# Designs tried in a protein design chat: VH-VL binders against Rho GTPase-activating protein SYDE2 (SYDE2). Part 4

Target 1, 120 residues: Rho GTPase-activating protein SYDE2 (SYDE2), of Homo sapiens (Human) (q5vt97r660to779)
Amino acid sequence: IDAFRHYSFSDQPKCSQYISGLMSVHFYGAEDLKPPRIDSKDVFCAIQVDSVNKARTALLTCRTTFLDMDHTFNIEIENAQHLKLVVFSWEPTPRKNRVCCHGTVVLPTLFRVTKTHQLA

## First folded at step 1 (VH-VL)

Design g3 (framework fv_firastotug)
Fold by ESMFold2-Fast, scan of step 1:
Structure g3 (fold): chain C 120 residues (1-120), chain A 124 residues (1-124), chain B 108 residues (1-108)
Amino acid sequence: as target 1 above (120 residues)
Amino acid sequence: EVQLVESGGGLVQPGGSLRLSCAASGYSISSGYYWSWIRQAPGKGLEWLASIYHSGSTYYSTSLKSRLTISRDNSKNTLYLQLNSLRAEDTAVYYCARDTYYDILTGEYYFDYWGQGTLVTVSS
Amino acid sequence: DIQLTQSPSSLSASVGDRVTITCRASQSVSSSYLAWYQQKPGKAPKLLIYGASSRATGIPSRFSGSGSGTDFTLTISSLQPEDFATYYCQQYGSSPYTFGQGTKVEIK
């Protein structure tokens, strides 16, 4: 069976507002990744909007738990609710790709945040 | 319209090596997809040999990895397969094919365009 | 490696017959990664079905695929003269890509 969709119970209020427009998303790197093996592995990053893949990077080399990336996605979104960045370990057949890391942003929360930490 | 044309087949001696070429037209090999080599021995089934992703990453059949090299020349839009230490069992028609790979979520991952094949006969 | 075993290895059929070919995998294969090909003598294989059940562009509706896990089926609902060929299943969910041994559909 799976003919009907059911509401999932959540303590988060539902937002009926969605965001539309052109968005630039910049990624400068990732740390503490959990690849399936602790060896050098090819990975790629994908950006998803409401669970639909919108863009991806070329293959990148991940050294154990660190990925160095300097990449910008320019995407057009329409009535979008969620953005998700997913880092996949690479396999020749895509369903064998394993998620190394992901992050999700709920729209309409759009802030540019600059934080400075002082070393005493 | 994508076309793939294999060349480099023919009669080769056991213990020698062969280098096959696959000239692609209608699409740039470096712009997308996987590009693969598949062979078929006379009267037998299909055997996948190797693939190269448009970025340059290569993948090989476990049993043949030590004898195979897949490569490409972007300026000539041509794919290559080098097979060393030839044996009689390497006698087959060798095909070049394109794998679809557009979307990691919906996935279209099958061979959509094939060349006509080139026959390689390994005999003394 | 995932081994694919087709059944039967050959069959004889008449125009208008319903033909069923099965493909069994040695370990589970997602239905998203199972394809079927048709090959006529002297020709390259032609994609018929991908994702276990999706027909490729231009493939007649008499061809259908089904199955999940380890058991997959290709059905030709009403065999036509041009359908006498060898059929192969292929999995692309695990490297290396593997093909079944083939099923030859011959005229009765």
Scores: ipSAE 0.000, ipTM 0.459, lowest interface PAE 13.2, mean pLDDT 72

Design g4 (framework fv_firastotug)
Fold by ESMFold2-Fast, scan of step 1:
Structure g4 (fold): chain C 120 residues (1-120), chain A 123 residues (1-123), chain B 108 residues (1-108)
Amino acid sequence: as target 1 above (120 residues)
Amino acid sequence: EVQLVESGGGLVQPGGSLRLSCAASGYSISSGYYWSWIRQAPGKGLEWLASIYHSGSTYYSTSLKSRLTISRDNSKNTLYLQLNSLRAEDTAVYYCARGEWYDSSDYLYFDYWGQGTLVTVSS
Amino acid sequence: DIQLTQSPSSLSASVGDRVTITCRASQSVSSSYLAWYQQKPGKAPKLLIYGASSRATGIPSRFSGSGSGTDFTLTISSLQPEDFATYYCQQYGSSPYTFGQGTKVEIK
């Protein structure tokens, strides 16, 4: 169940506001990606809630600066404040996966999205 | 809520083979996470056996890799474990579990567990 | 492989007591990738803590985790009747993932 379907905009976010429930997050893709390695063709997308990974896609081939994804995540959240979308470049060693870009949304307000950017 | 139900346990003879099933509900095993097998010998601790990523990639315990096969059937939303060349020390409760990772790593902790199925290897 | 040793192996406590369980690793656990589980007789383990200190969904605030490197601690601030169980730590900083031998929390 999408808890944000009928949500209204607010200009006064409060630090103690939290959301619980079932949430569907739909990603259509990404543009203007700047992978850490110019030779990296494989990426995956993850969804994080309060800095904890909740779900990820299979490996996807990035077409230079475009990622055509069209994926829906269905996640359970409890007392969540932040939802973050992260694109990682895949590496043979899991600990060497690197963030290509990210965006963060402060819950319960879905219109507040940080600009996606490559980590330096 | 994710539910996992193991089946296929029971009494098996040494030298035989074991095939366990884990039926998942509440989440599609092909859409995310790692799906894993963990066992517990009577009165002892937990031992990770194998995991399969939602894309189909498999990972095995080094001590058991030669005897173990993890697989899945996405149409049935079911996870499988095949263990060959059974020995008395394979007697354990076998659990299936969903593996979750932290940060950018594929290293796993386990957030949902099935009830377990007892396997007894005895002549 | 990283070996995890829990202390004590068993303890007796009363409802309302503060209980502390330690988990010591034979090698440093990367990025505090350590989880704690609760297991009652005849039941599957239940995740309590991950990342050394993050409480899992639905877990009461009386459970807390701390530590880094080789030394980790699970604390139950005020023991409840439903908390009598065996507790296991697990490291996931390196493969294979390994578990401690368990700590049994019994009624005094």
Scores: ipSAE 0.000, ipTM 0.537, lowest interface PAE 13.7, mean pLDDT 74

Design g5 (framework fv_firastotug)
Fold by ESMFold2-Fast, scan of step 1:
Structure g5 (fold): chain C 120 residues (1-120), chain A 124 residues (1-124), chain B 108 residues (1-108)
Amino acid sequence: as target 1 above (120 residues)
Amino acid sequence: EVQLVESGGGLVQPGGSLRLSCAASGYSISSGYYWSWIRQAPGKGLEWLASIYHSGSTYYSTSLKSRLTISRDNSKNTLYLQLNSLRAEDTAVYYCARVEYEFGSGDYTYMDVWGQGTLVTVSS
Amino acid sequence: DIQLTQSPSSLSASVGDRVTITCRASQSVSSSYLAWYQQKPGKAPKLLIYGASSRATGIPSRFSGSGSGTDFTLTISSLQPEDFATYYCQQYGSSPYTFGQGTKVEIK
């Protein structure tokens, strides 16, 4: 059973809070990505909540700049503290960590939650 | 609903080439996951040949890489496999398969839909 | 290349028996990248288990998978007549995505 919650972002975070609710995250792109290997061909973008993967895009050709994406992640979060978007290399090798890219990434940092009087 | 149909097999001479087709129906090859070719020699096990990802990236069996080309035509919803310099050892049933990729706490990859296969016989 | 070795290569069993097939990898394979397939004569393979232990849609509960690292197991808890077939393990963690040599489960 889901209850609706309103979330807001602030440039002055007060404290870390556990949050719950439904969230739509719109991803428009990333810049200055550098693959860990020059021969990396396939990448995907993932939304993480508390370092747990919740959603991802289809495989994409590896590029240093993605500013033409218009992808929406619809996720349910519960008792979460952190949200981030990560670009991974698709590696056909068994590895514990597939973080493939670094660079400027738009991070959807959640700084506060506004509870409404009405609940669904 | 989702179906793959291979074609282009038959009898070919050693040293020749052939082009196999895999026609998809019930879904678009330009969307979804990645696609693979697998073969099986008579009375033997399964052997992975090549994969093509949605992005266009290709991966090949190390022993066959120089003789194989995997490709697709999204407008025809068809996957292809080109084999060159055919040898008697290439005699097999050739399958195409859809590879599903599931992302989560772990990443899962598996072949959920297979074609019926097409027999290629390399004989003089 | 990761080599997968299945044991046994063949076995004979009766309806109702518990059947266990082992798949051993030449190097460590994440359980996320291991699958099991069933193939009947003249037919394409059918997915049974993926991610080492997840049953594919429509697969009976008598089929189960387990394992990690280099050792993986497929179990059929109570063999049915339709289960006489060849079984293959496959790894997806490294290209080429290799298969085991197969295990034939025969009547009797």
Scores: ipSAE 0.006, ipTM 0.546, lowest interface PAE 9.8, mean pLDDT 73

Design g6 (framework fv_firastotug)
Fold by ESMFold2-Fast, scan of step 1:
Structure g6 (fold): chain C 120 residues (1-120), chain A 123 residues (1-123), chain B 108 residues (1-108)
Amino acid sequence: as target 1 above (120 residues)
Amino acid sequence: EVQLVESGGGLVQPGGSLRLSCAASGYSISSGYYWSWIRQAPGKGLEWLASIYHSGSTYYSTSLKSRLTISRDNSKNTLYLQLNSLRAEDTAVYYCARSDYEDWFGELYFDYWGQGTLVTVSS
Amino acid sequence: DIQLTQSPSSLSASVGDRVTITCRASQSVSSSYLAWYQQKPGKAPKLLIYGASSRATGIPSRFSGSGSGTDFTLTISSLQPEDFATYYCQQYGSSPYTFGQGTKVEIK
C-alpha cells in the first residue's frame, strides 16, 4: 500500500474485505498435472471466483503431465474473496470432467481501488 | 488397450516373504494414473493394499503398511508388491489394477484389473 | 475406516427382473466418491459405476447408480443372463479405500 494515496469506498453489499472491479489474469501453463484418461488428451482451463465459474479456455491438447499455454482471462469480479484456476480433463462422454490441477489465491482484506498522489 | 498380467504367486511358507510382479502393456506406468494392488481371500471380499502414483509417491493400507512395499521398474513397465512376515491370513488372489481418481488428492477407484495370481500361505 | 454394508448379501432373480442393491456407509462418503464393481466366478472385478452415478466406458445403460452421504444404490433395470454375478461397492472418499462385503445375484 503506497504513500500519498487515497481509497475509493465501495457501495457493494459486502464489507471492504472483499474486492470488486475488472481483473486480468494471465495463465502461462501448468506442470505435474493428473494425466487425462488414455482415450482423452484434451484439457481446458477455467477461472472460478468464490466457487463460481467465470471463464474458460478452448480445448487444448495436453502433454502427459505438462500444459503449455498463454491465455488471459478478463473478468469482472464483485465482492470477491478467492480466485481459483482449475485445469480440467475434457471427456466427450456424459462423464464429469476431472480436475487435473488447481491453485487458489486469497484476495487481500485491504485493497486500494484508486490511487491519486496527494503531494507532488 | 491396457492389459495387466500378475505373476509370482504360488505356495509360500508362513514367516516367509512374497514378491509379486505385474507386467503392464498398452500404457506406460510412468506416464499417468495410480497403479495398485488389491487382494481377495477365497470366498471373501476385496481389500486394497497399496498404490503408487506415476511420479513415484506411494500409499499403503494402514493395517499392512509395516509388511508391504510397492515399487516399479519403469524400463520394464512392471509393478511390484513385496509382502513380508507371511501368515495364513495372507492367502488370497492378488490383483494389480490401474487406478483413476477425481482430483489431485488421490481418491482412487480401479478401472482396469489384471486376472490375478493366487498366493497360498501354508505349511 | 469407513465400513460399507451391502443389502441384501444375496438375492435370487429371473431374467428381465429389476434388481436393486444397497450400500450403506458407517460415515458420510465425501463428494459421493463411491464405485460399483461386478465380479464373475474366477475373474477379476469389472468397474461399472464411479462417482456414485457415472457409468464406466462400455457399461450397458441398464446399470445405474444413485445416492449420496451414507446411502447408495445400484440398480439393474432388466436383468440379463450375463448379469448373474457378485457386486461390490467401494468408497474412495477417504483412505483406506474400503469395499462392501458383496451381494451375490443368483438365478431364481
Scores: ipSAE 0.000, ipTM 0.536, lowest interface PAE 14.1, mean pLDDT 76

Design g7 (framework fv_firastotug)
Fold by ESMFold2-Fast, scan of step 1:
Structure g7 (fold): chain C 120 residues (1-120), chain A 123 residues (1-123), chain B 108 residues (1-108)
Amino acid sequence: as target 1 above (120 residues)
Amino acid sequence: EVQLVESGGGLVQPGGSLRLSCAASGYSISSGYYWSWIRQAPGKGLEWLASIYHSGSTYYSTSLKSRLTISRDNSKNTLYLQLNSLRAEDTAVYYCARGKYYSWSGTYYFDYWGQGTLVTVSS
Amino acid sequence: DIQLTQSPSSLSASVGDRVTITCRASQSVSSSYLAWYQQKPGKAPKLLIYGASSRATGIPSRFSGSGSGTDFTLTISSLQPEDFATYYCQQYGSSPYTFGQGTKVEIK
């Protein structure tokens, strides 16, 4: 699914087949979301590295078919191949979250490592 | 850095109503997190009362839901608590706190607390 | 509702002692969603531990948490004078969120 506002990567040549270091992932928003119910619904975004949950946002309001946010995930990765962002609808009872949309980004397609545990 | 300052406490008569305010600074309450009220009766433990997220979702303690309303004013960066039909057992220090979620779960714990405001319910 | 029972309700210890406080839940706490708070007289509670074992920012390494299911423990490995306080556990695995009754730590 291609519902996110921004996907942007380093224009530098890739330095490694796998990425290790501290990564800052900045999200500006998502578009073309399908709210599961009418009115205001709580959603959250989660980031996974190689299918392991690494971080998530606080609850966000999804009143239309888009999320407007300005959030940075700071995560530590080691020999990572894939980064995935998932948007879930929230329910108060745990384990009732439903996926609104998702996107997957393959590391390290165009990334450059500038320091130990840091990406360009 | 986040600071929370409660106000509106004092002496209140039984059967009356209580309206507390929590002024937040250093962080916008409209940008995320659960904004919460927790109380502590003299010599007793902590009791969670209610939480609100900026989306309007509210969560209330089982025993107090019928008497309790949590609200916020994002333009004033202020959280409110209304408690009706006051009883002597409502005497407590009332704290405002920020609920930070623990990674994947969507559940939350309290990482910043205000100094508290004392409410005494007596004649 | 999940009820949390702390033991002991109070204890006295000397500086340098190892102190353990236990929190028992009436039902299993989902995903070890349990926090510990420190409260000094006349002050608001301060977060020490979340997720049963993760230390909050700025909390000294002498504080540690462990446990899962229904049994959780807070340990202070070498008690300092500033650790005189009441300690509370809190579960956030199920609504409504509940706190233990508290454990008062008095320095001899």
Scores: ipSAE 0.000, ipTM 0.538, lowest interface PAE 14.4, mean pLDDT 75

Design g8 (framework fv_firastotug)
Fold by ESMFold2-Fast, scan of step 1:
Structure g8 (fold): chain C 120 residues (1-120), chain A 122 residues (1-122), chain B 108 residues (1-108)
Amino acid sequence: as target 1 above (120 residues)
Amino acid sequence: EVQLVESGGGLVQPGGSLRLSCAASGYSISSDYYWSWIRQAPGKGLEWLAYIDYSGSTYYSTSLKSRLTISRDNSKNTLYLQLNSLRAEDTAVYYCARDYSYWEGSGYFDYWGQGTLVTVSS
Amino acid sequence: DIQLTQSPSSLSASVGDRVTITCRASQSVSDYYLAWYQQKPGKAPKLLIYDASSRATGIPSRFSGSGSGTDFTLTISSLQPEDFATYYCQQYDSWPYTFGQGTKVEIK
C-alpha cells in the first residue's frame, strides 16, 4: 500500500558517479494514506538518503486519508545513490511510528512527471 | 555534532528541591526529536525519568510524575528538570539525552550529556 | 511496565574471548525495539546497537545484536581491552522506557 503521488522515472542507465551537493526536495502532499490504527491521526514525512535519516517535517494532523502540505527539504548529500520519502504515522503511547507510504528514487537517475496525481 | 551539558547538581537536603539544566548546542531543541532525562544511582543501573518533545508535550515515569517537572527554554536552547520532595534514593548522576523518536522504531538515545551528580543527604 | 533482566549480572573474561550477554523481557518487545549501551566508569552510556541488531555509527564489527520477542543477545566476538565495561539493554516499545540491570564485563 503505496500512496505516494505517481512519477515516471527515466529508463536511462544509472550513472557510475553518485550525486553530491545541496539538494532541494519539494513535497506537495500524499493521498490515500492507510494509517495502521484509526486513532493514529498524526503523521510526519521523512527523507532518507542511502538508508540514513536526513530530515523530517514537524508533526502534522491527518484528518482523513489525505495529507496536505507544501514543504521543502534542503539537504546536503555526498556520493548518494538512493533517496527515499516516507510518511510515518505517530502513536503517542507507546510511541510507535509506522510507515503509511513511501517512494524511492535512485540517484542519479533523472525522472519526469507522467501523471500529476495517480495513486498506487 | 550535538552536544549536551548538564549543570545544577550538588548537595541537597532531604525534602528540598532541585533544578537541573541541560544546555544543548549544535542542534535546536524546538525543531524536532524528543529530549529525555535519565538518572543512575551510584553503582546502580539506568532509570528513565521524563521526556519533552519538540512541541513541548511532556511524559513522566509513573513512579516519579508527582515530583518531576520537565521543561525547556527555546531561546536559550536549554532543557530543565525540576525534582521536588528530595529523598536519599534520589542521589544519582542525572543525564540528559536526545531520544531518537524522530523515525519509525525510535526511542533509543543517540546523544548523551556528561551527567551531573546530585547528592541528597543532611 | 516491561521489565528487562540481563544474564549474567557480571562475568570475567580475557582479551580475545567471545562474550555473550542476554536480555529477557517480561513482555514481548515488538518490531525489534531494543537497544544496547556500553558504559565505562565515570562516563555516560554509549549507544552500541539499536533495533536489536543494527550497529550504531562507528561501532566495531565485533559487536553484534540479535533476538526478537522476549529474548535478545549482545555478542562481542573477540573481546578487546577497551571492551571491559558495563552493558545495558533498553526497550522502547512501551512507556515507560526501561533498562536492564546491567552486565559488568571484568578482566579475568
Scores: ipSAE 0.007, ipTM 0.541, lowest interface PAE 9.2, mean pLDDT 75

Design g9 (framework fv_firastotug)
Fold by ESMFold2-Fast, scan of step 1:
Structure g9 (fold): chain C 120 residues (1-120), chain A 123 residues (1-123), chain B 108 residues (1-108)
Amino acid sequence: as target 1 above (120 residues)
Amino acid sequence: EVQLVESGGGLVQPGGSLRLSCAASGYSISSDYYWSWIRQAPGKGLEWLAYIDYSGSTYYSTSLKSRLTISRDNSKNTLYLQLNSLRAEDTAVYYCARGLEFYDSSGYPFDYWGQGTLVTVSS
Amino acid sequence: DIQLTQSPSSLSASVGDRVTITCRASQSVSDYYLAWYQQKPGKAPKLLIYDASSRATGIPSRFSGSGSGTDFTLTISSLQPEDFATYYCQQYDSWPYTFGQGTKVEIK
């Protein structure tokens, strides 16, 4: 049972100004995170391009409402329309992993973030 | 916009079997989400039966697991439910429903439902 | 299995009333994995609230959810004519997913 899951994204509106290339994505952190577990502050991050998992981080410690992260993904994209950043809470039971927040970057400049869970 | 249409209901004899279909439009069932079957007996509450997730993994209610099979045909964008050894208490409206995209570790709340198909098990 | 018990099982109310429906779980529901649905006669259920307190898209602000652990509530702040329906809570924390028995909101 692998705690890091692969999943597909929804049928969000597609638009893109960039066709293909090498992209560096730098995460500074996140604020107002809503981890589901009171007794677990561990999270991991995944990056997806057009519903395909490209990379993930190791487990990171999250403060109650703040994740201080300095991580860079170097990914190749082809005819990409959406870049999605997902933060998952880590749970011992795979069924309990939850999206804490996610964002969609519509190239070149639009960024949308959806928070998916509330702090206890 | 997602639209779900159930079919295959009607009158079925006790001891028989039933195969329901749920045709999805406006969204590909192979893209994401969990897809579930839920039933409601006349005048009673809702009962979750089974779901199939984005990867094709299936999960069933413990009381009905031996009689249920959930499946899908991605080329037809259609979800199926097979129920065997039918009993009078299986009489219900059967719904298919989609779970929200934002969760990947547990069942999801159901954001789109079909209109339901009535199954009557009677001799 | 987590059993959900709704209270009251039915109620009569007038347009403009504040209506509160309670859902109690037989064991703790983790991570606010609780939803509320509205069902009108002859229709499929409609999602109102997910994650205990998040309103689904297109749902009027008069609907609100709250609670955690074993005690959850759905509140309709000012009942409208279209709100007369049966309301169900549902947990999606543990297999099998379970629903409450429903609360029927009727016209006085």
Scores: ipSAE 0.006, ipTM 0.520, lowest interface PAE 11.4, mean pLDDT 73

